# Designs tried in a protein design chat: VH-VL binders against Flagellar assembly factor FliW (fliW). Part 5

Target 1, 154 residues: Flagellar assembly factor FliW (fliW), of Carboxydothermus hydrogenoformans (q3adg3)
Amino acid sequence: MFILRLFSPAFGEIEADESQIFSFPEGLPGFSHLKKFLLIRHRDNSPFFFLIAIDEPEIYFILIEPSRLLADYHVELSCEQQGLLHLSEETPVLSLNIVRIPPEAKEMIINLKAPVVFNLQEKIARQIILDADYPVRYPIPLSKVKEKADAGTK

## First folded at step 13 (VH-VL; from r3 with heavy chain Y101L Y102F Y103W)

Design t4
Fold by OpenDDE, look of step 14:
Structure t4 (fold): chain C 154 residues (1-154), chain A 124 residues (1-124), chain B 107 residues (1-107)
Amino acid sequence: as target 1 above (154 residues)
Amino acid sequence: QVQLVQPGAEVKKPGTSVKLSCKASGGTFSDYAMHWVRQAPGQGLEWIGEIIPIYGTANYAQKFQGRATLTVDKSTSTAYMELSSLRSEDTAVYYCAREDLFWGSGSTYGMDVWGQGTLLTVSS
Amino acid sequence: DIVMTQSPDSLAMSLGERVTLNCKASQSVDRYLSWYQQKPGQSPKLLIYDASKRATGVPDRFSGSGSATDFTLTISSVQAEDVADYHCQQYYRYPWTFGQGTKLEIK
């Protein structure tokens, strides 16, 4: 089994396996040259994830599972978008949203307009711009996130 | 270096419309939201709205809703603000300013690059 | 709309003195607060974002602090080139709003 070892200034030494590595064929906006990312969950049952650029480990994103916070938020992909991600009815999919959390902030801002969708079978992912009229900036109290995380552990 | 270039000045009569341009160079146009901010003589800054080229969305301050229209030409990396039904109170310097849309580590938030501004004078 | 109020409206300081500018929000904006410097006849320049982070190229003498409704921009030792208007701006909730500005002069 292949083990990835990298050093990230924010996280220190990281060890991961192949199941945590995703290809972004087109990279991410603003980072089109970065094609490989490591996805790690913050903690067990945590709604937070970190997406770390393998080629530049100083670059990382914070992601969140919106389904745990927003009942009415649904990611609908077009046939074209599904094709780009090689999705079928049987394909396991993970949809996460990029969040911004300033230091010592009590609220985070989540991008609902453009989630990151992961094909867990082929290990490819892409940020998708939804057709639905979702906000690019949606504030959520961090206390609510903590409550949901704690509830899931019990 | 990244620059936002704006025309120096425009003179218009009340009741007419103006379309101001903001050309971006030295960067990736679609990676940023473009904001429009104006400043009347001797006054503070006033946010007009933003357009997000990559998402095709725009947000306006209520004060300018229906009177300001933000557009972009991606092929020329140019943002436009059209303001209709001009009045003397619209006399101001109009700035375009970019904001980073991608919330990764190392990102600088806020309006980090500004145009030099266009002085719009509305007079009869 | 969130109203941003700066204080004082203007101040004159001597070279080398410590300068403190205040910005108050009508409701919490958490840490989504920026400071801009605008020198005479120039466009605004970003100084501080996220309440306390310095933008690229900003001298160390500038610092931002505060959260929720009360924010402060501090110049540890004011220089002649610091003569400018200073604007605070919240980007927590639309519409984005600015303070009325503070004019800093040197005696």
Scores: ipSAE 0.670, ipTM 0.899, lowest interface PAE 1.0, mean pLDDT 93
Fold by ESMFold2, look of step 14:
Structure t4 (fold): chain C 154 residues (1-154), chain A 124 residues (1-124), chain B 107 residues (1-107)
Amino acid sequence: as target 1 above (154 residues)
Amino acid sequence: QVQLVQPGAEVKKPGTSVKLSCKASGGTFSDYAMHWVRQAPGQGLEWIGEIIPIYGTANYAQKFQGRATLTVDKSTSTAYMELSSLRSEDTAVYYCAREDLFWGSGSTYGMDVWGQGTLLTVSS
Amino acid sequence: DIVMTQSPDSLAMSLGERVTLNCKASQSVDRYLSWYQQKPGQSPKLLIYDASKRATGVPDRFSGSGSATDFTLTISSVQAEDVADYHCQQYYRYPWTFGQGTKLEIK
């Protein structure tokens, strides 16, 4: 695959291939002008990802996959939302949530109301506002993330 | 240079309602949380609630649940707080304040832009 | 509700002195604590968020520290323009709550 190179103040020089690039047709709230993002997993088996704006790589988000941490959290998309993401029954999908982690915090805050949903086949993504009454600000211990990751890698 | 503009004063009688306004200028409006905080004369700050238009959510302090209603008008970039069944203890300065909830790199977190406040006086 | 308690209630300091203001939470708020400055007749102004990060435009003489339940705001060398009420506020759990404030005066 072809190699994308960009410089980010937070990450330095980044090399990525086409499979890591996602189009955001409507950008993200507050960043509607940013249409292309690079998705990087923090490390193997880490639930954390970085989402880096290609056109403005100083802008990035920290994302987490909540499925192993929050068994009762379900991302249910409406028919309209599925259409906007070009989803069919067979389409591989990844759902991640934006988090905030203050320096030296013991707990992170997850936006459970608005996951970022990725169509892994067509490489498009959108932030989706769920109908369910999930909180925008949900605290969860970072130690719980480490414990689940360690258990999953055994 | 985002500014929140509030009327300077409102006078109401006990038992009535008031609808306070907060007009935002600059940037996208619906993408932010709008908070309401009041301060009675000589007293501390008291959080009333928040509204987050893009997520369709509002949260209220229990003391104000059922009395306060937060709304927004996206077309005019104006937030509103309606307070019903007014009593003299509601006399206070009412502030609106904005919070960035995007959580992107370099974001300031917290209520970083405040209106100048509206003095609500409730008296007969 | 998480009760935020500030101490002292008021103090008077000489110019150039080091000022330490305390804020205690009734239960852990982790690092989710902010400090606001409110000059007489004015709106609050954000000074510190996430316990220790200065907001944009806040002078270097202001610093915050602490975690869990015990927090401090420090002014390394107090200036005349620092006369204000100072409020801590937790944003860990709804409802958001403020301390009662500390009034800082210059002798």
Scores: ipSAE 0.727, ipTM 0.870, lowest interface PAE 1.1, mean pLDDT 89

## First folded at step 14 (VH-VL; from t4 with heavy chain F102H)

Design u3
Fold by ESMFold2, look of step 15:
Structure u3 (fold): chain C 154 residues (1-154), chain A 124 residues (1-124), chain B 107 residues (1-107)
Amino acid sequence: as target 1 above (154 residues)
Amino acid sequence: QVQLVQPGAEVKKPGTSVKLSCKASGGTFSDYAMHWVRQAPGQGLEWIGEIIPIYGTANYAQKFQGRATLTVDKSTSTAYMELSSLRSEDTAVYYCAREDLHWGSGSTYGMDVWGQGTLLTVSS
Amino acid sequence: DIVMTQSPDSLAMSLGERVTLNCKASQSVDRYLSWYQQKPGQSPKLLIYDASKRATGVPDRFSGSGSATDFTLTISSVQAEDVADYHCQQYYRYPWTFGQGTKLEIK
């Protein structure tokens, strides 16, 4: 097995398994040159993840898994989108959404229109624009996120 | 450097329509929200709406719903705002402004680049 | 619509004095509040976003504070080039709305 070591100004020294590395063939909007990212969970029972650029580790995104918080949110990929991610019916998939959290905010804003979808088998990912009419800017209380995370612990 | 270029002035008669342009240079055009904001003489700023080219979505202030139409032409990196049924109260400077939608570390969360504005005069 | 109300409407200050500009929202906007500077005859320029973060190139004499409904822009030592209108703006809920502005002059 292989261990990745890097330094991020925001996270300090990071030691991670190679299985946490994902290729982004088109990068992310505004960061098309960044092709490889490290995905790490914030804490054991946290719904938050960090997506850290390996070549420029000062660049990172905060992501959340919406499935436990937003029962009516469904990520449905078109056939073309499934092809771009090399998906078949058996492929394990993770879908996360980018959020922004201003300092000392009580609510975060989540981009429900464009989840980041991960092919967990081939380790590729893309930000996907959904056909459904989801909002780009969806506020959600941080207290709601903590409550659902605590409930999931037990 | 990123710049937003707008024509200096437009003159229209009441009851007509106008299509104002905002041409972007530098950077990727489709990754930004483009906002339109107006300022009547001696008045404050009024948000009209936004268009987000990458998502193909637009949002409007209620006051402008049905009168304003925001579009983009990606091939020319130009945003447009069309305003119909013009009246003298629509006389104002119309600004375009961009907002970074990347939401990565170090991103600005506001309208960080503004055009110089187009003065629209609606006069009979 | 969330109404943003600024005070005072105008003020005149001596060079080097501390200036405090207020912005009040009709309902909570959390931390989703920005400040813009508009010099005479110019388009607005972003100063502060997320209530307290300075935009690139903004001098550190400008600071923002507050949350929910009450926000403050502070200029710790006013300079001649700070003569402008100052606008607050919320981006918590559509439609985005601006305050009416505060005019700052130097005596």
Scores: ipSAE 0.740, ipTM 0.883, lowest interface PAE 1.2, mean pLDDT 89
Fold by OpenDDE, look of step 14:
Structure u3 (fold): chain C 154 residues (1-154), chain A 124 residues (1-124), chain B 107 residues (1-107)
Amino acid sequence: as target 1 above (154 residues)
Amino acid sequence: QVQLVQPGAEVKKPGTSVKLSCKASGGTFSDYAMHWVRQAPGQGLEWIGEIIPIYGTANYAQKFQGRATLTVDKSTSTAYMELSSLRSEDTAVYYCAREDLHWGSGSTYGMDVWGQGTLLTVSS
Amino acid sequence: DIVMTQSPDSLAMSLGERVTLNCKASQSVDRYLSWYQQKPGQSPKLLIYDASKRATGVPDRFSGSGSATDFTLTISSVQAEDVADYHCQQYYRYPWTFGQGTKLEIK
């Protein structure tokens, strides 16, 4: 089994397996040259993830699983968008949203307009702009995230 | 070096409309939010609205809702603000300002690049 | 709308003195607060974002602190080039709103 080892200034030495590596054929907006990312869950059962650029490990994003926080938030992809991600009815999919969290903040801001969608079978991903009228900036208390995480473990 | 270039000045009569331009150079355009902020003589800053080209969305302060229209031309990397039904109170310097929406570890939040501003004078 | 109130409206300081500018929000804006410097006849320049992070190229003598409703911009040792208007701005909720500004002069 292939083991990836990299150093990120924010995280130190990281070891991961190939199952955690995703290809972004078009990169991310503003980072089109970055095609490979490492996806790491913050902690067991945590709704938070880190997306780390393999070629430039100083670049990373914080992602969250919105389904655990927002019951009415649904990611609907067009047929074209599904095709770009090679999705079928049987394809396992993970949808996460990029968040910003200032130092010592009590609330995070979530981008609901443009989630990152992962094909867990082929290990490809893309940030998708939804047609639905979702806000680009949606504030949520961090305390609510903690409560949901604790409830899920009980 | 990223720059936002605005015309120096516009003179208009009350009741007319003006369309101000803001041309971006030296960087990407569509993946940033473009804000418009004005400043009346001797006064503070006032937020008018924003447009996000990559998402095709715009947000306005209620004060300017229905009177200000934000648009972009992606082919020329130019943002526009049209203000209708001009009044003497609209006399101000109008700034465009860019905000990073990438939200990566290296992102700088807030309005980090500003145009030089356009002085709009509304007088009879 | 969230109202931002700065204090004082103006102040005059001697070179090398410590300067403290205040910004108060009518409701919590958490840490989503920026400070701008505007020198005479110039466009605003970003100094601080996320309440305490310095923008690129900003001297170390500038620092931001605070959370929720009370924020402070500090200049540890004021210089002649620091003569300007200073604006705070919240980006927690729409519409974005600015304080009325503080004018800093040198005696």
Scores: ipSAE 0.864, ipTM 0.936, lowest interface PAE 0.5, mean pLDDT 94

## First folded at step 15 (VH-VL; from u3 with heavy chain L101M)

Design w1
Fold by OpenDDE, look of step 17:
Structure w1 (fold): chain C 154 residues (1-154), chain A 124 residues (1-124), chain B 107 residues (1-107)
Amino acid sequence: as target 1 above (154 residues)
Amino acid sequence: QVQLVQPGAEVKKPGTSVKLSCKASGGTFSDYAMHWVRQAPGQGLEWIGEIIPIYGTANYAQKFQGRATLTVDKSTSTAYMELSSLRSEDTAVYYCAREDMHWGSGSTYGMDVWGQGTLLTVSS
Amino acid sequence: DIVMTQSPDSLAMSLGERVTLNCKASQSVDRYLSWYQQKPGQSPKLLIYDASKRATGVPDRFSGSGSATDFTLTISSVQAEDVADYHCQQYYRYPWTFGQGTKLEIK
């Protein structure tokens, strides 16, 4: 129904619907003034996502779905954190992690300490700092991500 | 303009401790990692450790594990490095340097802002 | 620990010449490599990060290249103000480690 059109230097012209728009009431660290983001999956069945700031489309983050890579990685939120995101047991939730990928890199660095959690029902999201002792920098070969993606399509 | 300000010099005796400060101004503090690097006279750079205020985590080189302690005061945007059991080999210029932890498209990685360094002299 | 080795230890070049500095890692650091410039009596300054990206304000004559274990910092036309020590640093795995540095002088 509602179509958002924006231009990002990195992606060109983007068309998205309102279901892909998320509110970040507190923004992101260093970007507290940015309250609206567009979430786009890189490709069909890709574990990668782009989080693009709507008000400043030159600003974007690369996110990845950790469940497809790390079987033992679990995001546990406190009651307070759940409250901030208006989460209940029935709320559909998406948890993604910000990754760092230098140009032409073969490995990525994942932030496992602070995932971005999305309430898919109310379209609100927040980066959460986990209490669990997860590394801020966790290197993973990009080839492993590809293998997991291919396995999911078979 | 972002600046990291460090004291000019410290003189200590062997076996004592020193606490060096690094005050940040002109930008945010918690969303940057603060690294500590030292340089002995005529030598290369040596990484000591880092503290990431936003996550409350610190990492140390094994060489300094248990002897160096990194802390921050968020209210004053000041990072601290305490080094105990000082020895003559600890004589060096100690730098603080920040690293962007935003990991956005416009982020500059590496240590993009450095303090002027503090000369620590350890002598009897 | 990942050992970073720079070469040469020192270099004297004439103004306007092309300068090539090398940095070798004991194991792959992928593209997680930075170069720093340190002028006499000054703090290090970030030149290159992610192996080939220039930091803000860095002149175009500076360029970084390489991947895995072999990296190069190139100055296309060396100038008098380029006299400094140059340090490479990996940030792929802890602990972060620096090369021993290369001293660049002008003849």
Scores: ipSAE 0.894, ipTM 0.943, lowest interface PAE 0.5, mean pLDDT 95
Fold by ESMFold2, look of step 15:
Structure w1 (fold): chain C 154 residues (1-154), chain A 124 residues (1-124), chain B 107 residues (1-107)
Amino acid sequence: as target 1 above (154 residues)
Amino acid sequence: QVQLVQPGAEVKKPGTSVKLSCKASGGTFSDYAMHWVRQAPGQGLEWIGEIIPIYGTANYAQKFQGRATLTVDKSTSTAYMELSSLRSEDTAVYYCAREDMHWGSGSTYGMDVWGQGTLLTVSS
Amino acid sequence: DIVMTQSPDSLAMSLGERVTLNCKASQSVDRYLSWYQQKPGQSPKLLIYDASKRATGVPDRFSGSGSATDFTLTISSVQAEDVADYHCQQYYRYPWTFGQGTKLEIK
């Protein structure tokens, strides 16, 4: 394990280890040229993460773990999608969703249709389009995030 | 740099259908939601629906459910809106507009590029 | 459907005056509100999104404020090129809806 240091205009200096760096073979929509991202949690016990482009750290995404908030949301990958992520039985996986949070907003908008799925062993990730009919634009109160985060820490 | 090109006018009779086109030029198509908005002469803007090509989904205002159909031809970078059972009150300028769907830092969340509109006239 | 109501319906201003346009939603739209400028004979142009963020290329004299149900577009010093209809739009809940517009004229 070693320390990576990045400067981001939005976050200042960030220290992270190699385990937080992920390869995105196809990048992300609108950023297909950005192939490596740093994944960091907003703070201890926060459901929010930041996904920061290593080569252009001004570019970042806000992600959330929706299973903590939405008990009925299930990320089910097709066999092809599992293959693209090099997933086998017992591969550690993390699934996060991109959100929008306007300044001073009381609710965030979650893209439930297309989670970002991380292979934690091989350090690759992709945005995956689910077969299920989940909404692309799902609003949820930020107060619900605080309630679930507190319950999860007990 | 990207432009949305629409034909200038269409004239149709009541009870018929029309299929309006919106071609993207000078840019990519796949990373955007494509919206359709109409404006009757001297009146405000009315949202019809959106199609989101990367997700293969479309959403419609209830008023247009069953009458409007949004499609995309990715090979020609062209979005289409078909409106059936035309009435005189469908006379309006029909705009297509794009919305960036990546949602990263610096994202503009709104319809940031508009076509020039197609004037649809429905009269007998 | 969320109804967006704009006021005033129209106004006439002298060059250099401060202009305030109002938009009210029938229920909360949080911060999910945009403003569009539509000059005569043209398609709409995005000015403000997320209630207060300027779109690319929009002059600093345009600013947006508000949340929930009450929103304001301000032009700090109106110029001749600002003659247009101005529309607010919510994108919080489907269907997206626009206000009826406010016509700005120079007197």
Scores: ipSAE 0.777, ipTM 0.890, lowest interface PAE 0.9, mean pLDDT 89

